VHH binders against Profilin-1 (pfn-1). Designs and how they scored, part 46

Target 1, 132 residues: Profilin-1 (pfn-1), of Caenorhabditis elegans (q9xw16)
Amino acid sequence: MSGWNAYIDTMTAAAPSIKRCAIVGAADGSVWARTEADNVFKASEEELKTFVALFNDVTQVPAKGADIEGVHYVVPRTEESLIFGKKENTGFFAVKTKSAVLIAVYEGPNEVAAQVRKAVESMQTYLNNAGY

## First folded at step 3 (VHH)

Design n37 (from n31, 13 letters changed; framework vhh_4orz_3)
Fold by ESMFold2-Fast, scan of step 3:
Structure n37 (fold): chain B 132 residues (1-132), chain A 124 residues (1-124)
Amino acid sequence: as target 1 above (132 residues)
Amino acid sequence: EVQLVESGGGLVQAGGSLRLFCAASGFTFSYYAMAWLRQAPGKRREWVALITWGGSTDYADSVKDRFTISRDNAKNTVSLQMNSLKPEDTAIYFCAKDLRYSSGYITPSQFDYWGQGTQVTVSS
């Protein structure tokens, strides 16, 4: 059977511009899988717990911003199950499924951001349809 | 919602050719490996051909040099060109989406969202 690491591999293969990414539990921010070694996703347990709680009311996020890996991102707007942010040349997309939150950090211009968003939204759709 | 719709099957004489098509929707087609599997009467499903999102292909030994898998990411389709057909190729052919990106040993259990299939009958 496939483990959660296989989904990390799928996302990074689909969008090679993803620098770091993770799949975490929607209820508690517990890490199910993340990039490791040279691309280790470094967010702390407490930071992830705070981050996934943002999905309880995404409309409040643009006023506060969001913290990932100790970096504070400006969140210009949110969508129902999507939080995205920008900090200079770095950005992230985070999407919520029934049971998980997928977070992908990237670096690059708008065409790179579009590819990363497409990859995380595709995985979101797949996991929701699979019951996760 | 993932949908896979196979077409192109039919009756053909031994030595003939058929081209199968699979129309995919409900997922980002270009990000996933796609495969063809088949099930002969009274047998388990077996893998036939695989194409990765990058276009690399692999084939079961029984169909190497006779079958060619291809994809069109703009149209969300995967195709199987079957040449030099044998009675042993008689089966229902299924299009499948790979659950994970993998280059390991290929088994039917790694595939998800199977279509209805298309019947291929080779007579002689």
Scores: ipSAE 0.000, ipTM 0.084, lowest interface PAE 18.8, mean pLDDT 80

Design n38 (from n31 with K98S Y99P G100Y S102R Y103T T104G P105S S106Y R107E Y108K; framework vhh_4orz_3)
Fold by ESMFold2-Fast, scan of step 3:
Structure n38 (fold): chain B 132 residues (1-132), chain A 124 residues (1-124)
Amino acid sequence: as target 1 above (132 residues)
Amino acid sequence: EVQLVESGGGLVQAGGSLRLFCAASGFTFSYYAMAWLRQAPGKRREWVALITWGGSTDYADSVKDRFTISRDNAKNTVSLQMNSLKPEDTAIYFCAASPYLRTGSYEKSEYDYWGQGTQVTVSS
């Protein structure tokens, strides 16, 4: 199996605490692939367009937070090409590559968050080196 | 701790078959491209086969149509089925992991992790 759907399957298998995730275009937030069925990633096209635009100036994001799937997350800080948020026992990690943004929503404590972050950053490295 | 452990090597007659296994631990296996490389006595290392984390495969011309690489992400293993073996296939076979390769490379620096190798000897 090949294609963007296989990358979604790979990421969720590697970090089972990922509840929902997507790979979207960095320029416009267009969905390339996402989790489906009972774990469908529910963000609208308008929300995703707004979200990927946050990577144009990540320093502004902690002041206002970020919305994913209609849920407002507190963003405590950002790093180059990385936005992460937390709300109670849920959170997300989003990373930007050359042409994509990867978004993973998870549930669980700090140990789970660390595992999800590693999975997302590994995929970011892979895609960047592959020219995506 | 990261480890790649090869198994399945041995002695076989020309025209025979062997299946090599590589068991991976300590890293996110399913996000890595997995490769088999070999080094024959007195020769430089050469790349043999590669399988990407998306499942695409690539083979060196010398082994195409005889060898098949596959992976099992649930078990963190990659295997190499070797058919129609020739004396010139005699070498130490290494399993290696790369976070980004989509085609084969013999360069050591392209891989993050390496196994210690397993000997394959094909008698004429």
Scores: ipSAE 0.000, ipTM 0.176, lowest interface PAE 13.1, mean pLDDT 83

Design n39 (from n31 with K98Q Y99F G100S L101Y S102G Y103T T104K P105L S106P S109T E110D; framework vhh_4orz_3)
Fold by ESMFold2-Fast, scan of step 3:
Structure n39 (fold): chain B 132 residues (1-132), chain A 124 residues (1-124)
Amino acid sequence: as target 1 above (132 residues)
Amino acid sequence: EVQLVESGGGLVQAGGSLRLFCAASGFTFSYYAMAWLRQAPGKRREWVALITWGGSTDYADSVKDRFTISRDNAKNTVSLQMNSLKPEDTAIYFCAAQFSYGTKLPRYTDYDYWGQGTQVTVSS
């Protein structure tokens, strides 16, 4: 959490349509930082462990979808180290770095999804280059 | 809430034409790629045509030069104009939608939303 909240702030400033966001450990789903207070990211420890394990084989995810914050998302496809999901006017983008998984939940039409993806992928590149 | 509803299927003689429509509701249509897939009796579902959010189109070799896919974002519809129909085109035709990142979409099954299908029968 300490020091990592600055990266949460950077992503939410870059894409204001992000409603909730977290950075978690890739190995265990432990929360490093997340949005707080009225925009608290509400995933349980068990759910996050299950979610980060999806990155062990992303090709299997579209068949069963993914659960974040107790919400089941349809995963239309996966791309490299990226899982994204859709449920009506909500969605998420999740990307894996060397040591972390970045998760951003957004609300709104698909017109805003491209901004959210760009913010998350830009942070993924930055963290990978920083050794995370 | 989300629906894709196909129409325009029917019985037609070989060499004839049909136009299929797919009406979409419950999602922001303009940023989804739209596809038509078909399934003939006893065969696997096969991809037929795709149109991206930007209007780029692609077709299976079996229907190229005979079928044309188009979309109307103001009406949330996608259409498939089928010309020079052959008995081999007999199948249930499905409309499908996938969130698009542009032109790099795969053309095989992994779509977000599916219609129920509409039957096309081509008699010889």
Scores: ipSAE 0.000, ipTM 0.105, lowest interface PAE 16.7, mean pLDDT 82

Design n4 (from n1 with A98K K99S Y101I S102Y S104T Y105W H106P P107Q L108S T109K D111Y Y112F; framework vhh_3k1k_2)
Fold by ESMFold2-Fast, scan of step 3:
Structure n4 (fold): chain B 132 residues (1-132), chain A 125 residues (1-125)
Amino acid sequence: as target 1 above (132 residues)
Amino acid sequence: QVQLVESGGALVQPGGSLRLSCAASGFTFSRYAMRWYRQAPGKEREWVAGISRSGGYTSYEDSVKGRFTISRDDARNTVYLQMNSLKPEDTAVYYCAKSLIYGTWPQSKSYFDYWGQGTQVTVSS
């Protein structure tokens, strides 16, 4: 297992409602680490390459939404380094760092979403400070 | 083929200083954060200091802040730990480690790191 698995463990421990998550390269969407086994993050590298390119201009994303794991999410709005989406009782938060994009898929109501966002943003801050 | 070789450990008196070195080989040194750990007899191995892959960020365990400085020389594939104002409680075997994480996060799980053989530091009168 890669050393990046420690970040996966940390994110899932911080927000138990995260069902699946991954850390991917910001330039190309290459997978550095992801959840596995019963909660495997199953997006293809081609899908992830398309997804990370959305961070080149996040203002265009609400018009078309975003696809993760073959699921199309409605993106109501974006922030400079944050894309998030919702589909019924499931959603995601994705944040960009200097070198990576962190993606967390969760299930639950809006209170759960707030916990997941906090966990992902905390890791974003940590990795940026570490030079990643 | 990853190798980490620590050196510089010695017997010093309280208030003294030492510089530890860790020579790395078998991997692309500049792509990894580096960390220092220590282990006293009968104690668990504890994190001491970390430096990011860029060298721009450093972090320290509270008990060594202001006394220890971590640095790296990527041209020489070496990480250093400058230890000043040494205390008897700093007595331990010191290990360097290859890591993707430079700080205490996640601190409870040092098994994500690759450690060297260690160098003994003894602080005693």
Scores: ipSAE 0.006, ipTM 0.183, lowest interface PAE 10.2, mean pLDDT 82

Design n40 (from n31, 13 letters changed; framework vhh_4orz_3)
Fold by ESMFold2-Fast, scan of step 3:
Structure n40 (fold): chain B 132 residues (1-132), chain A 124 residues (1-124)
Amino acid sequence: as target 1 above (132 residues)
Amino acid sequence: EVQLVESGGGLVQAGGSLRLFCAASGFTFSYYAMAWLRQAPGKRREWVALITWGGSTDYADSVKDRFTISRDNAKNTVSLQMNSLKPEDTAIYFCATRGYIDSSLYKPNEYDYWGQGTQVTVSS
């Protein structure tokens, strides 16, 4: 398998509670791959550029929150190369690799969130090891 | 609940001015591009003006140099200053937005959220 859509398919198979996700360039937020059709990831180029810039200093994010697909998420805390947020029954996990940012939007309770985080962090490790 | 509420429409004479306002609620306003579209009697909707969340603006050729779109992120409002009005500007004016921003924002049927509209009538 080649192409970035294979990685989207791998993440969604590992965590079926992921509703929409994308792999974007860490430098500019350019979309490399995203979910399509009924599960299209609807973030604008401007929103993604703003979002990836948050990884320049993740410690500032909890004070401001984060916006994905026009939805404002409360970010309770951040970790190195990880931003996550929650809004009611919806949430996201975003992780930075050397060259990319992976964003996964999900719906469900805390047990679902843990599964989504594991899938995203596993892909982060894989891509870093592959030189991305 | 996403809501867009227009105001400021009315009857004016040709050569006059009006300012339209759109009050937005229920979403993160500062991250959405905002647009004005209009529908003249018996015509299809047409795009008039766009302002991105970064403040970049674009205008239809028919209103360029006469209309100015602006936004106030602190008040969650977008406005349209309409100068040198012509009878051809008579229409219902709609505030609209879409969460996904690309070239599709210039097409009337690509918007996800619309206001009720405000009537503008320009007499000859």
Scores: ipSAE 0.000, ipTM 0.106, lowest interface PAE 17.5, mean pLDDT 81

Design n41 (from n31 with K98E Y99L L101Y S102T Y103D T104S P105I S106Y R107S Y108P S109E E110K; framework vhh_4orz_3)
Fold by ESMFold2-Fast, scan of step 3:
Structure n41 (fold): chain B 132 residues (1-132), chain A 124 residues (1-124)
Amino acid sequence: as target 1 above (132 residues)
Amino acid sequence: EVQLVESGGGLVQAGGSLRLFCAASGFTFSYYAMAWLRQAPGKRREWVALITWGGSTDYADSVKDRFTISRDNAKNTVSLQMNSLKPEDTAIYFCAAELGYTDSIYSPEKYDYWGQGTQVTVSS
């Protein structure tokens, strides 16, 4: 099998400022892979189910924000398959593929955010091309 | 010319309320996130409340449940309702605008436009 943790490792290697990340099922938010141990991605199954449902209508998300790991993020804007949020010095990027949602939580300034976004979008492209 | 003009500040007793207003002109207000920041005597500016282009809000822990930020895009105004005021809320309050980059929204130094501030003094 693919070993979904290999994709997590690839993404975090491309953007070391990613603090925690996960790959979850787009239909139900089920965790396929996530960072573990000292970098454990700790979102609950219920929270992830709610989060992936946001991709059903991203235009409503900026008005409501998004919750990840018990933290409420302000969502300044969305794109068709991308939601990003901000909370003080912490942020996230989440992208939807055909069957998955990739979520990366980071901490740092704008230069860090740009690097994380690039890593997440590169993985999105790769997974879409692989049929996921 | 871009302008943000604050009003509504003043002297109030602890436990009282004030409503601050910020009138914006010279830019497309509805495209900007709006924030209130404050600077207490001898301290750095700190973020207090934020409302995004889409209407989502966030608040500093020190003011959560006491302050409410709102905006009126038809009037190019953002307001801050301040309830249960404490002496620690004494500060100059600034209105600021930011175009919505990922890290700028909570970083005072990265806001695009600033007002001159309105003084809020809370006495015990």
Scores: ipSAE 0.000, ipTM 0.299, lowest interface PAE 11.1, mean pLDDT 83

Design n42 (from n31 with K98D Y99I G100Y L101S S102G Y103E T104L S106Y R107D Y108T E110S D112N; framework vhh_4orz_3)
Fold by ESMFold2-Fast, scan of step 3:
Structure n42 (fold): chain B 132 residues (1-132), chain A 124 residues (1-124)
Amino acid sequence: as target 1 above (132 residues)
Amino acid sequence: EVQLVESGGGLVQAGGSLRLFCAASGFTFSYYAMAWLRQAPGKRREWVALITWGGSTDYADSVKDRFTISRDNAKNTVSLQMNSLKPEDTAIYFCAADIYSGELPYDTSSYNYWGQGTQVTVSS
């Protein structure tokens, strides 16, 4: 296991409602680490390249939504470094750091979404402070 | 700057209890795995206990069932409750911080930040 996989483990331990997650390069969407096996994060290289490019202008995202793992999510709003989406009982939070994008897909009611957001934003702060 | 400050050490008789505290500052405490390690006279530092930022715990076999690690993210503290102390628990106890990085938590090189330590002495 790589060092980056430990960050995946930390996020999923902090928010058990996370079903799948990944840390990818902000420039190209290359996968640095992701959940595997029964919880494998299934996004393709092309999809991830498209997704990380959304952070170049987050204001455009609510109008068109976002695709992750072949699933189209409605994005109700964005913040400077945060994109989140909803589809039925599923959702995601994605945050950008200096060199990475963290993506966490969860299932459950809105009550668990707050815990997932906290876990993702905590990791964002940690990585930014570490120079990533 | 990152600071870890241990407290709660002291002299105690065998069979007694002590609770150690570590106050953390200069970083976002809740993002870090926190650990206790100890160094007995003339020995290398050895890992004692770990708590991840998600709250999962792990213990060295020598202290399992006697020591309990816990954290309070609102107060930026981690504590170690030590029960049924033995003379062989005599050591300087260090608080250490790092995110679990895929390295073994019992490897001292896994930790980037260390406190100065607090002395625990267990007599007969």
Scores: ipSAE 0.000, ipTM 0.129, lowest interface PAE 17.7, mean pLDDT 81

Design n43 (from n31 with K98Y Y99D G100S S102G Y103E T104F P105T S106P R107Y Y108S S109D E110S; framework vhh_4orz_3)
Fold by ESMFold2-Fast, scan of step 3:
Structure n43 (fold): chain B 132 residues (1-132), chain A 124 residues (1-124)
Amino acid sequence: as target 1 above (132 residues)
Amino acid sequence: EVQLVESGGGLVQAGGSLRLFCAASGFTFSYYAMAWLRQAPGKRREWVALITWGGSTDYADSVKDRFTISRDNAKNTVSLQMNSLKPEDTAIYFCAAYDSLGEFTPYSDSYDYWGQGTQVTVSS
């Protein structure tokens, strides 16, 4: 937990359009690290538990959408370890590793989404290689 | 099934106006950038106007201040209001959709979905 804040910092530095993000346990949605203070990631324990369970079958998610921080997002498509959502000028990317789920919420026009996705997927690769 | 269907094209005199419509179905319209491109006889296809998922707009210099792009996410439509039309605006106009997760170059033909086009003819 104490070391996990460094990964949050790395991700937000790589994509400044990330407004809030968190690293949570894949099994239960427990928060390992998150943005704090003015950028605090606000999601309930129940919401995170529900969200990480979506990775048990990502193919069902586009039909339902997903909720993050009390906001309902349309999920246009998923990949094996990736769920992403969009709502107007806001979106998120969530990726699953062996032990964790990384969630990044961003704001901005469509041009910033690609940077956020790249930052999140780069961190996913790094953590998988580190055994997480 | 993904479809983009254009309408509103036709013949108009120079200085006149036309409004093009594009009806979208089969994808989550509100989260795609929408564009209009045109192809004039004997020329390569060129980008005309763009509206992003957040509502930001951009225009080619040749149509700036004459054309206005807008979208209605409730109706899954994008429209192009064309004013002060010139003979040089004669072309087939295409509606196109771009997934905002990709790298965006408005001059590129690399759009995810395309309509069949609608003919606009401006007589002198």
Scores: ipSAE 0.000, ipTM 0.101, lowest interface PAE 16.1, mean pLDDT 81

Design n44 (from n31 with K98G Y99E G100Y L101I S102D Y103T T104P P105S S106L R107Y Y108E E110G; framework vhh_4orz_3)
Fold by ESMFold2-Fast, scan of step 3:
Structure n44 (fold): chain B 132 residues (1-132), chain A 124 residues (1-124)
Amino acid sequence: as target 1 above (132 residues)
Amino acid sequence: EVQLVESGGGLVQAGGSLRLFCAASGFTFSYYAMAWLRQAPGKRREWVALITWGGSTDYADSVKDRFTISRDNAKNTVSLQMNSLKPEDTAIYFCAAGEYIDTPSLYESGYDYWGQGTQVTVSS
């Protein structure tokens, strides 16, 4: 969490529509940083461990969906390093880097989703270039 | 251009079955979630069924266990098998596609493409 909160701050500044987000370890789902206070990201360590394991074979995810913060999301499709989902008025984007998984939860329509996706993919590129 | 074309509608007696088809063209079908929505006379459109790219399905409570949605990515088609039809199932049935489907039960949220609809009439 030391220093990693600066990346959370950068991402939420770029996309204010992000309600909650976290940066977690790709190997085990351990939390490196997350939004706090009234924007606290509430996923358990057990849920995050299960979630990051989905990146071992993203092609299986659309058939069964994904769970974040106890909410089951419909996953329309995946890409090699991207899982995204929808549940009513909420959604998420999760991207994998070399060492981390970035998860951002948002609320709103397609225009909001596109903005959030751009923000998390930009951070993914930055972290990959920084060796993470 | 993008097109969704429904077929398979018709007249059927209560308790009967129909299978609807939707033929898609002009977009990368296999990357989109596909849905069926319906509009009864004097009502707004309501969501019926959803299938994601990978085959995950969701259904409205009113049709659960009676309707089955499926897709064929090789043929760019989605189908809806409707069993145990009731007079209240009478509606125009629309095929819809979306990459970011927000709330399936709200037709104005998250669907990118729509067909023109096919009429289903269930007689009492």
Scores: ipSAE 0.000, ipTM 0.151, lowest interface PAE 14.7, mean pLDDT 82

Design n45 (from n31, 13 letters changed; framework vhh_4orz_3)
Fold by ESMFold2-Fast, scan of step 3:
Structure n45 (fold): chain B 132 residues (1-132), chain A 124 residues (1-124)
Amino acid sequence: as target 1 above (132 residues)
Amino acid sequence: EVQLVESGGGLVQAGGSLRLFCAASGFTFSYYAMAWLRQAPGKRREWVALITWGGSTDYADSVKDRFTISRDNAKNTVSLQMNSLKPEDTAIYFCAKTEYDLGSPYFDSTFDYWGQGTQVTVSS
């Protein structure tokens, strides 16, 4: 497999506890690739447009939280190019590259979340180095 | 040394209200998320409400729309306003400090320090 779906496959292979994920355009939230079928990433285009705009000023995000797939997540803090959130037994990590935003939704304890974070950050580094 | 001191608990009739307070010391309060958890006799501790350092809040479904968590960073205080109290809200309420490890869920194991608690009893 080639194209953006290959990166989705790489992330899910690195962290099998990723339930759903997507790669979207940083400027507009357009979907480049996402998990499909029974694991389809269910965010609307309007929600994704709103979500990627959060990276324009991450300092505002902890006060408001973030919405992904109609679920409101508490965002405890942000880092430059990183937003992560929690909702009981679920969570997400989202990272911005030059041209893309990667979003991974997972379920599980802190060991699982640490693996998801590493997978997402490794892909961020790879894509930035590839000019994306 | 980290210290959390809860107050404001007591006996109240069903449908009533109480406000709990937690005074924090020994750490940079404004850098940490704060939570309220509770434990009823013979039951597990459960998370009730969380407020991040930035002021974002989240609530357990059992208390959503009835409880409000707030913080005052100038006074190192976190508060829980409890409205429309039910007998099933009877528990010892604990204030907890969390420093988010990126992997932690919203359960008692994600909080690195707990206070002594304050008893809330709601009569039917």
Scores: ipSAE 0.000, ipTM 0.146, lowest interface PAE 15.6, mean pLDDT 81

Design n46 (framework vhh_gocatamig_d2)
Fold by ESMFold2-Fast, scan of step 3:
Structure n46 (fold): chain B 132 residues (1-132), chain A 123 residues (1-123)
Amino acid sequence: as target 1 above (132 residues)
Amino acid sequence: EVQLVESGGGLVQPGGSLTLSCAASGFTFSDYWLAWYRQAPGKKRELVAGIDSGGYTVYMDSVKGRFTISRDNAKNSVYLQMNSLRAEDTAVYYCAAKLGYSRTYPLSQYDYWGQGTLVTVSS
């Protein structure tokens, strides 16, 4: 019911193919909000700390891939503030703002991935403009 | 620029009362989880009480019914009212702040810490 959970609800309403997502602190990977219950985002504190540190140099990520919820994803390429990965029919988009990292895990083909990316990037722009 | 400044610590006799205050500046106070931690000599720092942006509170079992945490978003302040103080409450008390809505955070993830204020409960 917190304000940060409202952003999770906004993203999942805009892209219903998001299976699980979270908003975490860019400096430390601390969870600000995440999907819960049957859709719980199951990343450990150590995994999230490791994951947000990838944004310190995104150019190194395609060589190693990325781990989210104990699942190893192939990262084909990165952009300045965007890491995305794929494993079979499952994938993720993660974007960095000034203070946060938004992570969305989805399932589906490329057309679904495009909708998820749009939702995540729209929220990234909104939070950056709000000072986060 | 960003600060948490504690006040109100001091010497008090067992059974007495004390109010700690923490004044915050340099961040959007209403977006933060605020907590009081304490550290007694030779012990680890432990959570005493915490309060989220909406006013939900958590307390350590040994202080429930004796301590009350509150916040005033208009004054950017958080308070700890301590009643029925015991010798085992003697510690340095720290104010801590974390951006977000999760109600428990490991010590390493807090964004800001105050300097601490000493509370001594002794005759």
Scores: ipSAE 0.000, ipTM 0.173, lowest interface PAE 14.2, mean pLDDT 83

Design n47 (from n46 with A97R K98G L99S G100I S102T R103K T104L Y105P P106Y L107H Q109G Y110F; framework vhh_gocatamig_d2)
Fold by ESMFold2-Fast, scan of step 3:
Structure n47 (fold): chain B 132 residues (1-132), chain A 123 residues (1-123)
Amino acid sequence: as target 1 above (132 residues)
Amino acid sequence: EVQLVESGGGLVQPGGSLTLSCAASGFTFSDYWLAWYRQAPGKKRELVAGIDSGGYTVYMDSVKGRFTISRDNAKNSVYLQMNSLRAEDTAVYYCARGSIYTKLPYHSGFDYWGQGTLVTVSS
């Protein structure tokens, strides 16, 4: 029906500071839905395939950082199903579910980052409970 | 007014050692993550080492076993002990602070940076 775009809309409504976001397949990085128009999420399929593979061993990520939309982010730490990065006044949060990876790019100070993380983790919980 | 001031950079020969210091002011030091980053000529800025409020540490792969990050909450300082230095370690080293809203280890984001200190490893 409305497809996965409804989940993009839900995340951006919960955290208006999300500049761009996407829901991609956990196995291959295929795009299920992403922000469009003025806020188009620009990552290539090759970059996303590389990015989702980072969840196979998140402990390696802080040493190397992560690339999203051609931007290299410093990743200070990871959790089992969470990678987040920082580049000056921009950052991202990425969380893995059973079948998907949710990626949200934001711009703003650290209280903005906390709001974005909360929105992404809430959606992660919802999708896991829905079998995704 | 948050300030981070690095010191201890300099010229050393390969195999030598150097200790970098970062003096912090303007915040409750013990509540925050601190990290060392570096940027070499022609390279991206990269995380070298990080330490949380509880003393948990993370290291870049190429410096594991050679570098040690530590903190002294009484002196509001974080340190990077660098041993067995290599030419590839030549870079400007930056001290960075994690945000108070993310003082739990996995929440750390970096909001303040020092001006950097140059480390040159050359014979």
Scores: ipSAE 0.000, ipTM 0.094, lowest interface PAE 19.3, mean pLDDT 81

Design n48 (from n46 with K98V L99R G100Y Y101S S102G R103L Y105K L107Y Q109S D111N; framework vhh_gocatamig_d2)
Fold by ESMFold2-Fast, scan of step 3:
Structure n48 (fold): chain B 132 residues (1-132), chain A 123 residues (1-123)
Amino acid sequence: as target 1 above (132 residues)
Amino acid sequence: EVQLVESGGGLVQPGGSLTLSCAASGFTFSDYWLAWYRQAPGKKRELVAGIDSGGYTVYMDSVKGRFTISRDNAKNSVYLQMNSLRAEDTAVYYCAAVRYSGLTKPYSSYNYWGQGTLVTVSS
C-alpha cells in the first residue's frame, strides 16, 4: 500500500463529513491513494485525467462545471489552486499542490462545507511545504 | 550519475536481526520516496516497505511489527531494520526510488533501482 493513505486518514479524521477522498497525480490523474471499501472513490482514469486538466485554467471552470464519479457539479467560482462544487446535498473541494490534486467529496448541509474546506487546504499547505 | 547502493545483507538464523542500508547519489534525495522490495527465486518482486519525505510509511502485512523503514536525508540513506527474521524472508532485497507516485505502483514505474543485496535466513 501507498504511504499516501496516511494523508487520506488525516483529512477524514479532521473532517468526518468527507464521504470519499483521493490524492491523484496533477500531471495525469493517476490515483496515489483513495478511500476504500464502502467509501471507495470510483472515478475512472479518463475522468480524473480530464478533471486535473481543469487546473490548467481554473477561470474557465464555472462556465462548464466539473464531473467527479460520473456526477456533474455546478462550480459557482474558483480560487487560486481551488475548485469546488455543489449538487443538492453533496459537494466537493479539490486543491492542487506542486505535484498532486486532492479531491474530497462530502455530504451534508452547507454548514459542513467549511470544515471540509479547512481540512483540504491544511493538507494542501502541508504537502506544498513538504515538496509534493 | 544516479546510484542506489544496498548493503547489510547476509546469512542469519531464524529469529535473528539484520539492518539493510541504501546509499543514494545523483539526485535530490529529499524529493524522492524510497522503498524496499524483495524477490525470492520463482516468486514475483514484492513491496516490503516504503517511506515518503514526510515520514509516512507503508508495510507489507507479513512484516508489520517486525520491520521498520527509516530515512536520513542528511546522509542520503534509507534503512530497513529487520527483526524476528523467518525462513520466508529469504530473498534479494532491492532499494527503489520514485518521485510523486504511489508506492504501490508496479516496480517498472520506479525511477531508480539498486543492484540488490541477498538476505538468507537459514538454520
Scores: ipSAE 0.000, ipTM 0.186, lowest interface PAE 11.3, mean pLDDT 81

